# Ledger of designs, part 30: VH-VL binders against Probable complex I intermediate-associated protein 30

Target 1, 227 residues: Probable complex I intermediate-associated protein 30, of Arabidopsis thaliana (Mouse-ear cress) (q9lqi7)
Amino acid sequence: MSRFRSLLQASVNATKKALTWNVEEWVPPAEKHIFKFHSKEDLKKWHLYSDSEYGGLSSASLEIPDKGDGSDCTGVFSGNLSVDLSEGSKWNISRSGFCGMRSKKFDGFIDLDGYDAIALRIRGDGRCYISTIYTENWVNSPGQSEDNSWQAFVFAPKDSWYTAKIPLARYLPTWRGNVIDVEMEMNPGRVLGMSLSVNAEGGAVGAKSGAGDFRVEIDWIKALRLP
Key: E = the ipSAE of ESMFold2; O = the ipSAE of OpenDDE; V2 = 0.75 times the mean of E and O plus 0.25 times the DockQ between their complexes.

## First folded at step 16 (VH-VL; framework fv_ifinatamab)

Design n4 (from k2 with light chain N52K S92N; at its last look DockQ between E and O 0.65; V2 from the best seeds 0.67)
Fold by ESMFold2, look of step 16:
Structure n4 (fold): chain C 227 residues (1-227), chain A 123 residues (1-123), chain B 106 residues (1-106)
Amino acid sequence: as target 1 above (227 residues)
Amino acid sequence: QVQLVQSGAEVKKPGSSVKVSCKASGYTFDHYYMHWVRQAPGQGLEWMGYINPWSGGTKYNEKFKGRVTITADESTSTAYMELSSLRSEDTAVYYCARDLWYDWGTYPAFDVWGQGTLVTVSS
Amino acid sequence: EIVLTQSPATLSLSPGERATLSCRASSSVSYMHWYQQKPGQAPRPLIYEASKRFTGIPARFSGSGSGTDFTLTISSLEPEDFAVYYCQQYSNTPLTFGQGTKVEIK
């Protein structure tokens, strides 16, 4: 009689213990630091690109101002967007007027399981930028080892610091810069790298767009767990 | 000057493997996908697959997915294609060809090709 | 898989004549390209996105079409234009090529 009740109690206690430790393990810290833009060493994690590599005339830089040019001495992604092509261009590009910064591939992966959003602390120029996350697939076909890109727009308000919080669910799967019509889920536990880019076509009605200068200061990029 | 230089011709026996190299120069290696395309004697072109040198991610033509392995070494700007369990039908010229990769504004055409590598599977 | 069917298989013409090459796709294609290949050589890119010339390609080469029907035109054949021409789609994987149209001297 009492033996049976002891076995039932032990089963209940084991279940209770599993539930309690699973809750603590499932609730990571409220934020996870991904990138800082506070030193030249921080900036070495990034590779710049523009249409100039493909016959365009756009230019980009990523620097920490060290001469007191009115910045807060954080990373500045800046340059000029041009829709023109170089004289005697060797290559034809369908879309010109773009610049970007792409991180080096992480050693292994970063794990964003349990986080809801990417946060960027930025001071911009009123343009809309594109945030890209690169991940492995959840499920690969046999013999395949594929990865995907995921994109969302980021508005960078003019002349004031702003923390842009972009839910992971807002990122859409893309192929070659176009949203794809296939049911896919992001694998947040296997993030390979990230990028931030800008183009002359712009991203939203009312944001600054077109050819010309661009400038955004970046303090940090973090993952957040939203309330 | 953008250039893709492939390894030399090979003669192989059925059942063996071949690994062809493709060394890139004159451009930023991890800004481009690297594709492999083959052409049997007197035949058309057949796409085999690609690699993204930045991630190591690959995609293969399903006709080859059990036999083809494509790799890349960013430090030497070299891509490799290995084809296993060779058959006489695998006799072909194998080409590497580059293709742009970027987040916006894509250009999915092969603008630069390697010179080709003849692989002959005899017996 | 998108199948590309080129016609004619062989086009026998004299220098100075106009060549018209057809490529039909089994389903709609957004990214159609054309290549030229001579014996013992790698393919040479000619036209991308149906109608845009690669750098260095003479104006006598033009491309047109959309959806499933595409055409390569050589307005006045030069001696160096006698070769095999391939269409290629890059809208879906697996990427596919047409079987080729040989343009030869009559």
Scores: ipSAE 0.534, ipTM 0.753, lowest interface PAE 2.0, mean pLDDT 83
Fold by OpenDDE, look of step 16:
Structure n4 (fold): chain C 227 residues (1-227), chain A 123 residues (1-123), chain B 106 residues (1-106)
Amino acid sequence: as target 1 above (227 residues)
Amino acid sequence: QVQLVQSGAEVKKPGSSVKVSCKASGYTFDHYYMHWVRQAPGQGLEWMGYINPWSGGTKYNEKFKGRVTITADESTSTAYMELSSLRSEDTAVYYCARDLWYDWGTYPAFDVWGQGTLVTVSS
Amino acid sequence: EIVLTQSPATLSLSPGERATLSCRASSSVSYMHWYQQKPGQAPRPLIYEASKRFTGIPARFSGSGSGTDFTLTISSLEPEDFAVYYCQQYSNTPLTFGQGTKVEIK
């Protein structure tokens, strides 16, 4: 009679190995690379746009200059902002002097969940630029595939490399370039793409503004976790 | 020259589906929203929805109760509108129209229209 | 949805006369546009953002208004101006059009 009891106790003890699923809280790395601007292939991920599509005369380019000195090549977003309009434009636009670069849509989403800021390593011309994040609006409009845009200003100091850090909380909801007064939250887990743009109106007190040439060198764009 | 060219006229039976195409040319396709608007014979204009060709994001008029699907193919610069569960009341000319926008200003008027596609729903 | 009511439904006038078309919104709108449509043709944009004229649109066309009340004016009708005119709001979805005003020759 005695032998049967011993076998049953052994089986119960084995199951209590609670798989402590060490939910290793996959703490995202402190930094996440989003974009690099070191090769022509990197640049192909971006499209240029300007007010010339709407009757303006502004122009932009995105290039990697051949630095004969063997130094690390970075992307240069440059061009000219014009407040003039082309003759015969269908649009009598009230605001001219605008250029931008927008990324191609990501295959899927960039997940910025767990990150606090966007960082840009840039060398600018003293102008203020506009950083835009595009997200899927699944949080605010469940079941709809509508996209949202969020914008923040980024100052690009003249002739010096600067790492601009833009907290995600500083991005404002926008509709076609205008800040909108809506109670909307960004879904950082579903970023579709990003843009960098510049206009003649300017964005910050003390920054260079107006028509004329613009130039910003870009090394990389990252997401950062802030300490 | 900027142009939107739509597919030809369609005759459909009730309960069937129709898919109308709109091919864009002369501009960067993914820089503009593409809208669909219909017009019943002798009636006004009715907005159906739009797509952002870049993101694939869509917004629909709820009046169509999920019967409308708008898609875009960037490789061919073509937008599509599919309307399912067709009814006689869906007989109309369907237009695609582009919506001009950029990330600094708003110009939400439809500046370029397709020539229209007549869809006739008849038993 | 924002309902746009245009008045009058039909406006019968002679060439050279002034046409005044009204568009009233059920709620305040920020973006109002005007289109012209001739029989068998797609709509043509005339005015955007209440008062801005598209390039190529004759100076005789003007738009005004804000909030809920908007007006399209044709200062002196030309024979080619006899058409249906629609107002459209782009402030809220769903986007909506007025029912149209037919400007016809008397």
Scores: ipSAE 0.814, ipTM 0.889, lowest interface PAE 0.8, mean pLDDT 91
ESMFold2 (binder alone), look of step 16: mean pLDDT 91; pTM 0.940

Design n5 (from k2 with heavy chain G57S A109G; at its last look DockQ between E and O 0.56; V2 from the best seeds 0.64)
Fold by OpenDDE, look of step 16:
Structure n5 (fold): chain C 227 residues (1-227), chain A 123 residues (1-123), chain B 106 residues (1-106)
Amino acid sequence: as target 1 above (227 residues)
Amino acid sequence: QVQLVQSGAEVKKPGSSVKVSCKASGYTFDHYYMHWVRQAPGQGLEWMGYINPWSGSTKYNEKFKGRVTITADESTSTAYMELSSLRSEDTAVYYCARDLWYDWGTYPGFDVWGQGTLVTVSS
Amino acid sequence: EIVLTQSPATLSLSPGERATLSCRASSSVSYMHWYQQKPGQAPRPLIYEASNRFTGIPARFSGSGSGTDFTLTISSLEPEDFAVYYCQQYSSTPLTFGQGTKVEIK
């Protein structure tokens, strides 16, 4: 009689140990790297766009300049903002003077759940840029593949490297470049892509605005968990 | 030159499905939504839905009650519209049309249209 | 959905006359566009965002309006202007068109 009880107790103890799945609360790392701008391959992940696609004269480039000094190479988003229209333009557009770079769609989603901010390591020209996050509207429209856009301004100080931190809460829902008054929450767990853009209208008091040259160097984009 | 070229006319029986293609050229395919609009003979224009080729996201007119499926192939710059459970009332010319998708700027509506595809549903 | 009502349904005019087409929305519209369609052809963009004329569209075409009331005006009709005109809203989904106004020769 004694041997059977010992085997049952051993089985119960083994099952109890197996159920203590230490749900190690996978606390996401404090930082998540999203984009780097250190190679031509990194740059291939981005597409450029400007008002030139519909009659504007603005132009943009994304390049890694050869510094020749052996220093770390960073991406440079630069170009010229024009508020003028090309002759014979198909468009009588009311707004011109913008350029942007948009990432290719991620294979799947970037999960920013558990993070508090987007950080950009940048060296700018004193202009205000627009950071856009594109998300799938899964939370608000379950089962529907709708895209949402969220925008926030980012100031790029002139001639100095700066880590701009943009809290996710500062991103505003937008449609067609306009902030919309909707009760919608960002689904950070389903980020489709990001963009960085600039326009001649500006975005912040005291920042450089207007037509003309723009330039911002970008080292990396990360998600941060704030203390 | 910017152009949308659609597949040829179709004759279908009730209850069947039709898939119309729209090949884009002369522009960056994923910078524009692709919309589908139909027009019954002698009638007005009816919006069916769109796809964002960049994300694959779609929006449909609920009037079609899930019968419409819009897809896009970036490698060929081609959008597709499939309509199932066809009825006589689905007899129409179906158009694809592009719509600019930017995070800032002017939005000109449907600035380029395909030539249209006649779909005839008859017993 | 936003319902767009165009008026009149048919406008019979002679060349040289002024045509005024109305499009009323059931609710406020931020983006209104106008299209011209001739028989057997796809719609052609005419006016975007209420008042912007596409390049190549003659100056005799003009758009105006805001909120719920929009107007397309042809200052002096040319023979090639006889067609059906549609307004379209892009403020909310589903996207909707007006039922169209037919401009025909008197």
Scores: ipSAE 0.785, ipTM 0.880, lowest interface PAE 0.9, mean pLDDT 90
Fold by ESMFold2, look of step 16:
Structure n5 (fold): chain C 227 residues (1-227), chain A 123 residues (1-123), chain B 106 residues (1-106)
Amino acid sequence: as target 1 above (227 residues)
Amino acid sequence: QVQLVQSGAEVKKPGSSVKVSCKASGYTFDHYYMHWVRQAPGQGLEWMGYINPWSGSTKYNEKFKGRVTITADESTSTAYMELSSLRSEDTAVYYCARDLWYDWGTYPGFDVWGQGTLVTVSS
Amino acid sequence: EIVLTQSPATLSLSPGERATLSCRASSSVSYMHWYQQKPGQAPRPLIYEASNRFTGIPARFSGSGSGTDFTLTISSLEPEDFAVYYCQQYSSTPLTFGQGTKVEIK
């Protein structure tokens, strides 16, 4: 293209993007796909962690089952929760017996303005899991920023596929592993990543808790705009 | 073996910049914040700031008035601290130290420190 | 900013004696840590969260306290314990250290 033709084309492209952006901003889709767990490539977006980093004995894995029929394979987050500490550890950690999976940071961020909930399609073991959302602060200083974390329980019914819908408003702000007793709002417009974790403490009354095996199958994670 | 290995000593002139590296090994780099702490000769410890290698997010001590830049390269497990507009008062040993990034419970603080990097600012 | 004031500035003692080091915070601290530093070396972590020893730290080291008043105790000084000790708060940024207590021979 000539210099004039190139300039004209760039102007048209910018206008199209603006119109598309306005529609997405004002009336977002009912669903926004965030993660899927259908292939080994999907699982590369996740890192595992556990209390073993400072003397704990818990273990975790995230795998695609070898025996899928090839149409609807799902990821399996599983392992063992131990409240024991390794020999030679003198640490007394207030929340021992934990495992988790943390996503890689998104390229930039995901904008969840206009969505009301996170949905996870899971088949669990009767334990409560913890969903964590990492966001930027509402106001950042030039050249620096702090992350915020927000947590909510996710009940994973035993042996049944279930879509857990967790209102964004149910996520509580946390700081250094503790729920913050202050009024804060999540910045849903700048989500940096997510995690799913489990601990021996358990969660809701009546859910399975304590040390031992854990297992949850995960199909996908989405954001929803509720009716 | 968990260790933090810092770059070698530097001699700098006033007004210049210095960039100190801190290479981590033996652990998952993204599971820990990386802090920088300095110590002027005969003085106590002074916290400069940290980075979360997972997000690249940083927090700085305002005493340095924007002269500090902390970065991290996850692929090489290396953190960097750059201090600009050096003054003679910036002569110090600069340490990196790791700090567990943990969503739960009690944190153990700075459990592993680098060996320190002497930066001397002289004319 | 939380200011940490350590006392005494210098503690002159003999091996076998008990050392008691104080750290006072200008406001309440949830996370208080202690470090040992010998000349030419990086700080060595001793105690985290006021009272928990790091791995490899001998039982003669103990920590106590809450709120604004914290104490490091060395029950029976060994020759290798003569060093500078720092307290450090981790409850809010900027993170701060005390000015140090030097434990010296005699």
Scores: ipSAE 0.539, ipTM 0.739, lowest interface PAE 1.9, mean pLDDT 83
ESMFold2 (binder alone), look of step 16: mean pLDDT 91; pTM 0.935

## First folded at step 17 (VH-VL; framework fv_ifinatamab)

Design q1 (from k2 with heavy chain T106D; at its last look DockQ between E and O 0.41; V2 from the best seeds 0.00; counts 0 for: pae E 2.1 > 2)
Fold by OpenDDE, look of step 17:
Structure q1 (fold): chain C 227 residues (1-227), chain A 123 residues (1-123), chain B 106 residues (1-106)
Amino acid sequence: as target 1 above (227 residues)
Amino acid sequence: QVQLVQSGAEVKKPGSSVKVSCKASGYTFDHYYMHWVRQAPGQGLEWMGYINPWSGGTKYNEKFKGRVTITADESTSTAYMELSSLRSEDTAVYYCARDLWYDWGDYPAFDVWGQGTLVTVSS
Amino acid sequence: EIVLTQSPATLSLSPGERATLSCRASSSVSYMHWYQQKPGQAPRPLIYEASNRFTGIPARFSGSGSGTDFTLTISSLEPEDFAVYYCQQYSSTPLTFGQGTKVEIK
């Protein structure tokens, strides 16, 4: 009778040791680099778009100016917002004054799970810009790879470097550039890409708005864990 | 000039699959959703699904019960629609149509259509 | 899904007459569009967002409506206007079309 009890106890002790998976809570780093704007190669990761594609007259550029002084180069997103319409527009649209830059799709996903905010190091013109995060919606559309867009405003102070921090919770679900009233949560673990855009309508009280030139310098975009 | 050019007519047997192509030109391919719509002979229009060429994201009409697959190749500016387990009732003209995708502006209409591809399913 | 019901199924009229086409949705629609289709051709966009004409669409075409009831009007039919007209909603997936109204010559 005695020998069988000893073997059972040895098996239970061996199984207890294996389940101490030191779940070293892989605490993600406090900061995750997403985009830099320091080289022409960095800029190739972005595409420009404007209302000119459907009848507007707005224009944009993304460049790294040659400062000639050997200083760190940053990307400059600039252009002109026009509220005028082309007479040859197929859509006969009533609304114009829009430019944006959108990243190429990531190879896979950027995992922002465990992060609390998006940060942009920018030097602006006093306008309010729109940050957009694109995510895969696997929760609400099982078996389908539907994309979601989430938008938040980002103020870019004039002529001063500023680190804008946008909590992920402030991003609102959007469809076709409009905030939608849906009970949907962002899946930050499946980010497909991002965009930065500006329009003549503005976004914040006191910010520069309307037609005309826009300019924002961008150093980097990161994800942050907030203390 | 903006144009969508589709592949030629297909004749298929029941149970087989068909893959129709739609080549885009004259615009930035990944700035527009590509939709697929079919029309049976003498019938109305039926939406099948769409793809975002930028993300590869897709949405399908559940009516097709997973038989439809939409893909896009950015390098060739070509979208594809594959329909499997073909039935006689799948006999139709299949159209691709673009829909503008921007994070600003609401114009969710099909402004450009392909010429259509006739798919005939017969024993 | 949102079901779109067009009426009448067939409208027989003479050139110069006014055509009124109805599209009723089973639920409220924010984005309603109209397409024209001629025999052997792909659909052609006509009206977007209930009332906006695409560029090149003659002024005799007009759209109106909101919520669940939409109307396409052709003020004076031209010979080239005899076709099938479809309404389409883009408010929810699956995207749906009406069954079409055939405008034919009397």
Scores: ipSAE 0.805, ipTM 0.885, lowest interface PAE 0.8, mean pLDDT 90
Fold by ESMFold2, look of step 17:
Structure q1 (fold): chain C 227 residues (1-227), chain A 123 residues (1-123), chain B 106 residues (1-106)
Amino acid sequence: as target 1 above (227 residues)
Amino acid sequence: QVQLVQSGAEVKKPGSSVKVSCKASGYTFDHYYMHWVRQAPGQGLEWMGYINPWSGGTKYNEKFKGRVTITADESTSTAYMELSSLRSEDTAVYYCARDLWYDWGDYPAFDVWGQGTLVTVSS
Amino acid sequence: EIVLTQSPATLSLSPGERATLSCRASSSVSYMHWYQQKPGQAPRPLIYEASNRFTGIPARFSGSGSGTDFTLTISSLEPEDFAVYYCQQYSSTPLTFGQGTKVEIK
């Protein structure tokens, strides 16, 4: 009986000693919180942008609603997508209609090595959004400090809470929002920041698209280790 | 409202270095890449590289490999370009120009330019 | 590297005439910008993404083209339009410019 407890303890101690002697071994938790959207302080980690920086008319906000409807407080990313430009522009041949939210750069980086996916808990409007991860390169050109962006579509079902699980392998390398035809691997050990964006062009068959209002509630963003 | 103001003209000897500054105002500095472009007398425009002030990440034109260093100071909204081992062929006007950073990129061009900085390299 | 070749090198015209400037890329590019530059000044953005005018650019400026062939048209030249015009690609690095077309008074 008491021998059994002694054997269990001795086995655990021996294993721990052997592993710490040669190599520091660890197993990451099944989940890792990256962002929460539960307070105004949480939202200060995010900056908004839109086509208004090029004379467009889209607008965006990120808020915790002042008055609840009986549910938990969550961040609301919302606004209006407009394909119009300010006066004097030939808007029928111009392109606009985008908004986004980008995190502040992490202090240093976050390490997602050992995780397989990003999970977002969202309640949306039926639009397709774009999730972006920014990382350092595995290998820089000599004398340079380069970074990469990686993008995947995120469908936000209308009026229903949904946990979108996006395998890291689904994120494609991009430059200026265009997929790069090059063989590259994401550096998950050096994540610099993230963003979520939306545009009037849409992104998936059956998703809401075009100009007009957009709205997505966000509870949290996590990294997952999938079974 | 939006403005890029560069440091003044410089006269340098071959083998030395020059560092040109570009102070931004009237916009959110870390929303835009900052590019550097030069123009030799009577010649066209030549892209040198850029920095993302948000991350500090850079990309350079390979023809300047090892000689150009681009930096940014977000707290002062100022970008810098340093060119080392100067040669007479480096005599040019050097411009900074901004470029919107966003997550879809079939759109921006250099919408705002600095006034230019003449760097003259002579013995 | 994508090489941009502009033609003609010089275009001598009078106010009121139509100017047509060509830019040819050595390989297909997704999008092309156009800039105007006067002596002692920084380039001024005119057209982005081949055919879209920047805010404040008069309607007499228009752009067209795709693939490897792009055109800037000034429908009726004004005195302030006599300058050098550059095309520029941003489809891949290194970013490159054409060598310029000078539009001058006949």
Scores: ipSAE 0.509, ipTM 0.738, lowest interface PAE 2.1, mean pLDDT 83
ESMFold2 (binder alone), look of step 17: mean pLDDT 91; pTM 0.934

